VH-VL binders against Regulator of G protein signaling loco (loco). Designs and how they scored, part 4

Target 1, 177 residues: Regulator of G protein signaling loco (loco), of Drosophila melanogaster (Fruit fly) (q9vcx1r247to423)
Amino acid sequence: AALECRVIVGYLGTIEMPKQISHSSKLQTVRSCIRKLRQEKRQPTIVLMCITPDSLSLQSSSGGVLATYSSARLNFVSSSSESENRFFGLVTSAVHNTQIEEEYEPSAGSAAAAGHISISHSCHVFVIDTKLIEHAQHLQRAHEFRLQCTRDPISNLCLEFPNNSEYVVNLVRSMYT

## First folded at step 16 (VH-VL)

Design N3 (from J1 with heavy chain D54S, light chain S92R D95G)
Fold by OpenDDE, look of step 16:
Structure N3 (fold): chain C 177 residues (1-177), chain A 123 residues (1-123), chain B 108 residues (1-108)
Amino acid sequence: as target 1 above (177 residues)
Amino acid sequence: QMQLVESGGGVVQPGRSLRLSCAASGFTFSDYYMHWVRQAPGKGLEWVAVIWYSGSNKHYADSVKGRFTITRDNSKNTLNLQMNSLRAEDTAVYYCARDSEYIFTDYGYMDVWGQGTMVTVSS
Amino acid sequence: SYVLTQPPSVSVAPGQTARITCGGNNIGSQSVHWYQQKPGQAPVLVVYDDYDRPSWIPERFSGSNSGNTATLTISRGEAGDEADYYCQVWDRSSGHVVFGGGTKLTVL
């Protein structure tokens, strides 16, 4: 796996996932998240996704970091469907220590505030711009992100501008799984 | 392998009641919203009702509200439609259909349909 | 109530492209789904979310949605495509599922 992978993608949004999602239902949940955001007809925000062994980050064209997820938080990644290969969802997990401040009146007993650890999941939905595949077509975008294209010697395609979501999904999987 | 099979259709007089059932197989029934859709002879499709995966929430078309009740038994993978105070205009083939929506409160498309069961309301 | 309007019938010659429209107020802001129904059969999903297609549906079937009109396009029309076609949306305001009136496609 490459030490670092960079890809330009469109960010559609993030959806909070239900608290109890089985592993077997993750794929369907991601598909539902993708569908929901697509139905809202949101315009994607173009971002640079940087994928390293330690973290996945999203950057704006100004070079600002929009989000960073440690590898430990990356839970699941999948494309929308076999027939539709533009959209993909990235699921991240977060651990929350809910200190239930029980306002109990000071009676004497050491009620050990059993911190309930809760885990939340978020689905981040992205889209591939299929119009930016040829080098000439994405030059402006590359410039905006101060990106130098890396040509694949076999396909002659720029690695930073994927032509389908499966490519990105595979990158993420290869890096973290 | 996903299948829906409707049953319970028949001929009834106006004002009577009828109960339809839909048996689901080939998928996790409890994870999906389910619809009833009907089609009068020679007419178009008409949405009737929807029930959420937990069974806690239900919505009805105005034409059947107060008369029809949609229920489900997730342990038996069955969807039901209790039809009371039946009218001639309720005459239709009744389809059960699975909603594509998995986790959210909005409804998607209907990707799995049963073969339908005919209900005739006549004097 | 939200209403979807379809032409009652569309005719196309074999090998030609059929276009079935579904009109609705600002329908372009909604997700439109299409169903095919042949005589004596249950409806079958052919297009969903405006333009997506189930893998078992031929590529000849496509969809678009913009403004006040959604369109189902059937390229290279075949005799087997003769059926009734229904558009469908979820109306957020009423919470109801809404079907169009249906369009009978005839392949001449």
Scores: ipSAE 0.429, ipTM 0.806, lowest interface PAE 1.7, mean pLDDT 91
Fold by OpenDDE, fold request of step 23:
Structure N3 (fold): chain C 177 residues (1-177), chain A 123 residues (1-123), chain B 108 residues (1-108)
Amino acid sequence: as target 1 above (177 residues)
Amino acid sequence: QMQLVESGGGVVQPGRSLRLSCAASGFTFSDYYMHWVRQAPGKGLEWVAVIWYSGSNKHYADSVKGRFTITRDNSKNTLNLQMNSLRAEDTAVYYCARDSEYIFTDYGYMDVWGQGTMVTVSS
Amino acid sequence: SYVLTQPPSVSVAPGQTARITCGGNNIGSQSVHWYQQKPGQAPVLVVYDDYDRPSWIPERFSGSNSGNTATLTISRGEAGDEADYYCQVWDRSSGHVVFGGGTKLTVL
C-alpha cells in the first residue's frame, strides 16, 4: 500500500507570492501570508489533506478533489511561529509560458517569439482545528470524511486530527524533502 | 541585537524645519517597512508616517500630511523624517519603529522601537 | 477616521487579573496589537495579532478580540506591570495605523 498520510485541516486561502523570493526570505514570506489571511478573519474550510510521495491533494467532505499538487510543485512549508502552532503555509510553484508577443515592426526578420518561462509561487494557508483533537470530538467529522482514525501509540492522538501545525509540517517535509 | 537609534531632535520655532534620522542595525533594514510614531508630553502614541521597504510608497497621518516627508536610505540603513512648517502641536518624542510586515500592503505590529528623540516647537 | 477607545486607567491588587479593553467598530474583524510603555521608555510589544505573544513576554499576558472589543489580560498582576498600555490596529479603509488613547495600569 502506497505510503499515504491523511490529515484534517482548515483551509483559509491562497495568496500569490512576489516573484523572486529568495530561500532566506521564504519563512518570512510565509509568515506574512499567514498573517494576512488571519487578519482577514476568514472562516476555514475543512478539508482532507492527502499526502503521498507523488502528490499532495485537498479533498472536500463530499469526496471531491479541490486541489492536487505534484511533489515537484511543493516548494516550502512552515508554521507561523513557535508560539502560535495552529497555522501553517504551504508554498507551491507553477511554471508559466509567457509568449511575449513582440510587436515586431515588419522590417526585422521573424525572430522566433522566444517564450519566456516564468515561475510563480503561491502560499496556501491552513489552520489546525483544535476543537477536533479529541477522538470523541472528531467522530462526526471523521464520519463525514469517511475516515477511520489511526491512533498514534506515542501521543495517543489520532493521526488524522493533528493537535498542532508542526506535525503536518513535519509530515510534508518528511515526504518531499 | 536589533536596534533603532533616533537623532535630530531639538528646540525650534514655529514655522521652522527639522530633520530627524533613525539608524537601524542588527537586521536587514531594506526588508522592512518603517514607521514614525510620536508622543506629545503626557499624551498617547500617535502614528505619523510609514514608508515601504523600497521607499516608493509612503503614507502619512492627516495631521502631518503636506508638511512632513518620510524617506529612507537602505544603503545606509537610515530612516529620515523631514518636518516642515512645524507647529506647537508637533511637540513630541518621535520614535522610529520597524513594522512586522514584509511583502503586503497591510501593516502589522511594531516589534522594534527606538529610544525616541524629543522635538520641541515653541516661540 | 477609525477610533480606538481605551479606559484611561485600570487598577488591580497584586496577584489579581487586570483587563484592559480596546473598543472599536467591528474591531474583532481586525488584528489588534498591544504595547506596554513604562515612564521614560519606548513602547514594547506585548501582544500581537490579537493573542500572540513574543517569547520574552510572560505567559501572564494574553489577548482576545471579538465583536467591538479587544482585551489585554494580565494575570497575577505584579508591581512591575504598572505602565501605560496601548492597543493598535491598521485601518484598511484609511490605510492608517491607529493607536488607542492608552490605559494606565496601577497595581496597588
Scores: ipSAE 0.427, ipTM 0.799, lowest interface PAE 1.4, mean pLDDT 91
Fold by ESMFold2, fold request of step 23:
Structure N3 (fold): chain C 177 residues (1-177), chain A 123 residues (1-123), chain B 108 residues (1-108)
Amino acid sequence: as target 1 above (177 residues)
Amino acid sequence: QMQLVESGGGVVQPGRSLRLSCAASGFTFSDYYMHWVRQAPGKGLEWVAVIWYSGSNKHYADSVKGRFTITRDNSKNTLNLQMNSLRAEDTAVYYCARDSEYIFTDYGYMDVWGQGTMVTVSS
Amino acid sequence: SYVLTQPPSVSVAPGQTARITCGGNNIGSQSVHWYQQKPGQAPVLVVYDDYDRPSWIPERFSGSNSGNTATLTISRGEAGDEADYYCQVWDRSSGHVVFGGGTKLTVL
């Protein structure tokens, strides 16, 4: 049996974090990214977030994989604040190897352009659609995503349709940190 | 506990100068945009100026542009307002306030305020 | 030159819901913030980004914003809610921060 948690969330968008003006506060960075995308007043795209020990993936209702982030790329996750529980951000990191153009004379045993390592970060922002808490409202979505509802024995709510961002943040944290 | 404390207010005659200071504590001052906001007696809030976290970018309300200069010293966690050529209409309580945004060019909301310092310009 | 218009006063009976409006051309495309100010005190943030609330502000405070009107709603009004209330936006066209003129809430 493989460990997998699945939740339906609304995807708002992704911001590439401008590392030249990053202030290294992870929580404040996520809050600013959430605020930026909320100011744009976008319509969320409903996706299935699949959380496994090896990776976190986002899938469309058609079954297509929209994104996959290996566990090594998952840097940070947080909600917007304790009083606002519908939004959360997920920060991913990527390592880049950039090449420097230099004149090299080929010689036996080696020749290559030198490379440099850089790291970039992206903040992916999500929202919980609380209208999907009601059983009748989420049945069609569950069908579209081919989900079997897993009932929480305490709340009797479907775990795949969470009622707050804190639940999802804790799932991601417990899986990867 | 995050705190902003203004100082330097007083009574001055028109045409004179005054320098306000705001001491910040309890947060990383250099990460935040900072504002001055004023309130004339019995009147509403009026935005005066903003300074970006590095101090290189500044914006002013039209009513004070060319007369007031906003500055900051990130090594001392202080925000300053140099007020030159003061006029009677500059009479107000002056608040310093922290902007919630620190990454983007958009301003956010003001989530931390000082208690204000009174400036009275009269002859 | 972007202008926010607030009524100068609003009165409600204790236990009733108070609604304070902030009018502006296409304000629904802006993020609206609300501040409470009691006499002799600095302003305090009560609602930000149209409808979000800091964790220390009672859930009786809420906000909405669409079209040309943003509204601060205070349910079950009580004497402790008596204050001046200001709306605020950032006017990106001028680059300036703009406050409304303020509304005095009285709970009779």
Scores: ipSAE 0.021, ipTM 0.623, lowest interface PAE 7.6, mean pLDDT 84
Fold by ESMFold2, fold request of step 23:
Structure N3 (fold): chain C 177 residues (1-177), chain A 123 residues (1-123), chain B 108 residues (1-108)
Amino acid sequence: as target 1 above (177 residues)
Amino acid sequence: QMQLVESGGGVVQPGRSLRLSCAASGFTFSDYYMHWVRQAPGKGLEWVAVIWYSGSNKHYADSVKGRFTITRDNSKNTLNLQMNSLRAEDTAVYYCARDSEYIFTDYGYMDVWGQGTMVTVSS
Amino acid sequence: SYVLTQPPSVSVAPGQTARITCGGNNIGSQSVHWYQQKPGQAPVLVVYDDYDRPSWIPERFSGSNSGNTATLTISRGEAGDEADYYCQVWDRSSGHVVFGGGTKLTVL
């Protein structure tokens, strides 16, 4: 009964976002992160993105879980632009309980026990591998990730191998409303 | 260039229905939550309803719950408010407003507003 | 439900600093937004997220939020600043948006 969406995407990298950005600038900041990593011309790492109501996870072809983000950590998702619809950014948040250690000044009673809470945001950038649109080209990847192709009756394309970032962005938005 | 234009206001009798529409241009409408906010003559702003970017979730002020329905058509860039069982206290200027937040946030402010459409409920 | 309280009016002399308050229980834990509305016009955003400003709003508009009070500050008040001002939060527990009652600013 659990809803799950699976898509094959290329992971390009992660940029830590400023904690104090205004929310009206989130879109522009994400697009800047996409531009920066795209201009670095990195070779993407192919991963399976599994989107469930509880979490979004990234998995390797061997089935290993590379990252898991609970739904509470998913902050924002956006594509690059209409003219470049192969890239998207996913923003996650993290709450930190950091410790402050006292140097040279042991208190003898409760040294090193000082907690602080902070929050950080990371922008994870992905790309759609358009070479995988063609059925012959994605069969090996589908096998490696143990996927059955779900055909879109209109486009005749496999939903697990999307041809643009807007499809994935809409999946994430729909799941984590 | 971002613009919201409301329409459908008018004078109606109590108990009647009215449908408001809001046309959006200059931004990707489907990326944003949308609000209706009203203002009775000489009074302050009162939030009416919000709809999430896909239309999957909606919230209403207690004063309109069960009588008003917020909807959107992302293919036509339009926001709508169906107002049923209208009362004299529903008399107000109704504004369409864009929420600044996409999804996954604890915050929200209205960064783009229409000029409003007047609804008068009078016997 | 959550209530935001604003003074009905504030008056300042030209060139002086106006401060408009927005009171709420533990409002310092909320993100507070401020709108300006001139007669016969739609509201416009002047401050968001407590202290951020849209790029087209003059630097003399600023905000703060701590404890039970958020404040909109307008330095060097001008006749053009005469308007109604509303604070706003989003109450996540109900999913409702809450506005303050509004404050009429007069610059005499």
Scores: ipSAE 0.000, ipTM 0.471, lowest interface PAE 15.4, mean pLDDT 81

Design N3 (from J1 with heavy chain D54S, light chain S92R D95G)
Fold by OpenDDE, fold request of step 23:
Structure N3 (fold): chain C 177 residues (1-177), chain A 123 residues (1-123), chain B 108 residues (1-108)
Amino acid sequence: as target 1 above (177 residues)
Amino acid sequence: QMQLVESGGGVVQPGRSLRLSCAASGFTFSDYYMHWVRQAPGKGLEWVAVIWYSGSNKHYADSVKGRFTITRDNSKNTLNLQMNSLRAEDTAVYYCARDSEYIFTDYGYMDVWGQGTMVTVSS
Amino acid sequence: SYVLTQPPSVSVAPGQTARITCGGNNIGSQSVHWYQQKPGQAPVLVVYDDYDRPSWIPERFSGSNSGNTATLTISRGEAGDEADYYCQVWDRSSGHVVFGGGTKLTVL
């Protein structure tokens, strides 16, 4: 049975990275993105995050797929600060073929339009809804997303409604690393 | 260990110039905005200037605009403050500080501070 | 110019809770940062982004920000907490960094 993890989270938004992210700066980048979106006081959109070995997808309550990221595009995931464990960011990459549509005026020389491949990065910021931790509290939401809750025998919490961002981060890391 | 070390402070007469330096270590200097903050004796903190990653963008407090110039040399991990036309009110401990912001155009908090260098402007 | 207003001094008994306020027009829409400064020392970040705390700062330090007032709260005040505290924001309109006037905390 293909390993699938499902979690309900709040989606705050996506920020395009203005510069290339170095490996050593990934954590800082995520924190900056989280901070930026928090400062904007955006209202989170509740989404279902489906985590599989091949892809991570976001779904709405209507069942519509909002986004899908292949595992190859998932670069980094991290929680916010140690003191704030509700927020986490997911960094994804995208490859862009800038085909310079050289308007070829038909003149002679076959200059092979060397397609410059550029890689962009985006940070997707999420928040854990702590009001949905208890089963009685998230029952309606579970129904809306057509979810059946899975109770963790150790914590007695439903796996689909995490109580902190670290849980989700660990799920993502464990799936793709 | 992340460290900032200021130097260049001293006693100067009004109208003279002084150049402060801040040496950074323990982190990738070129990845951070850098600030100068000063504190007059017995007074509070006053922001002076900020410089962006490459040094192309600079902002100054109104109190020092036109007189002070902030620069950086990323190859040497050094932040500088050229202070011209110094006034008595410029007397202060000058701190260099690292900004937490990494990828955006706004400023964050200052998480690393130097020990400060004292500048005294007196006749 | 954007101005941050702090009380010049706050006094608390040991073990009591200290609250230092930082007033600013619609400061709740901005991120507030707090610094501790002891005599003869450089400032130290104690709270950032309204309520976040560096891992090496005790949990006794907390922050809040709403409306026109940000507050630094220091629970179970200790003698070692005696210092000047400064709030700081980035003013979007001017593009300047702004500090409050500072508050001297006394624990006696």
Scores: ipSAE 0.429, ipTM 0.802, lowest interface PAE 1.6, mean pLDDT 91
Fold by ESMFold2, fold request of step 23:
Structure N3 (fold): chain C 177 residues (1-177), chain A 123 residues (1-123), chain B 108 residues (1-108)
Amino acid sequence: as target 1 above (177 residues)
Amino acid sequence: QMQLVESGGGVVQPGRSLRLSCAASGFTFSDYYMHWVRQAPGKGLEWVAVIWYSGSNKHYADSVKGRFTITRDNSKNTLNLQMNSLRAEDTAVYYCARDSEYIFTDYGYMDVWGQGTMVTVSS
Amino acid sequence: SYVLTQPPSVSVAPGQTARITCGGNNIGSQSVHWYQQKPGQAPVLVVYDDYDRPSWIPERFSGSNSGNTATLTISRGEAGDEADYYCQVWDRSSGHVVFGGGTKLTVL
């Protein structure tokens, strides 16, 4: 028996973060990314988000793994504080090792032509389809992902089909604290 | 509390120059795009210009391009509009406004507005 | 250049629903924002991104946007809603911000 949480979410897209915004708050950054992708009016791609202590993965309905983020690369997760409560963003990092060509000696004490390590960030934006809250409405999706619903005996809702983004955000935060 | 306060309005003759200032407080000014929007007496809102958070990118309405210059000083939390070669049709209340967007080139909505400063161009 | 068209005026009786339209070619592909302006005052954001509200704006204000028309709807109209209303988009082809001509709402 291992810890694993599974939720069905809609994937809207990913924004590669420019380096120039490093002084902005993480919450403000996620809200701006959510707004950008909402303005593009995309249709979401339905995915299964699998949350384990080691990683967070996204799976297609065919069972293929679309992305995996180790827990060390999960930097931030947040929902919008606005009405609807249906969107959230997940910020991940990647490490880059780049070589910088030098025409002359670097400053004292530095190794010549040494690589420059940089970190880049991506914001992945997701949406909750509130039309899928009732069991009858989400049965086809559950079958499509080969998913047996886990009913919460207190709320009587299926845990895999959350009704708001804050539930998913708290689930991710709780797993990685 | 987020606040924008415009100043520098007044009565000037055609062909003269005027400089407007907008002082920002209650938010991290350097994170936001900023706008100037004007409104002629009895008329609707007309967008004038926008400046990016760094000051590097600027865009102007066609009616003011080449005559007006938008600038910002992030160390003093101020937005400015230099208005040269003023014409009678530039008579308006000038508002500064904060854009909700700060990462991308798509200008969003203006969520914080000043109370405006009146510019009158007449002989 | 991109043009937003609003009716110059709309009148409703107190307690009735007001609808203010903003017409534009393919406006449904854009995010539409709405501002309220009372005489002698600065504009105030009422609806943004087609249908979202700032937390201080009552839910009787709502918005929609599809096709060539965006609409601001004010349910249970009150005398305090009398104002000019402007729609606004960002025109991505020109990089300019565009306002509609404004609509004067009267509640009588």
Scores: ipSAE 0.013, ipTM 0.606, lowest interface PAE 8.1, mean pLDDT 83

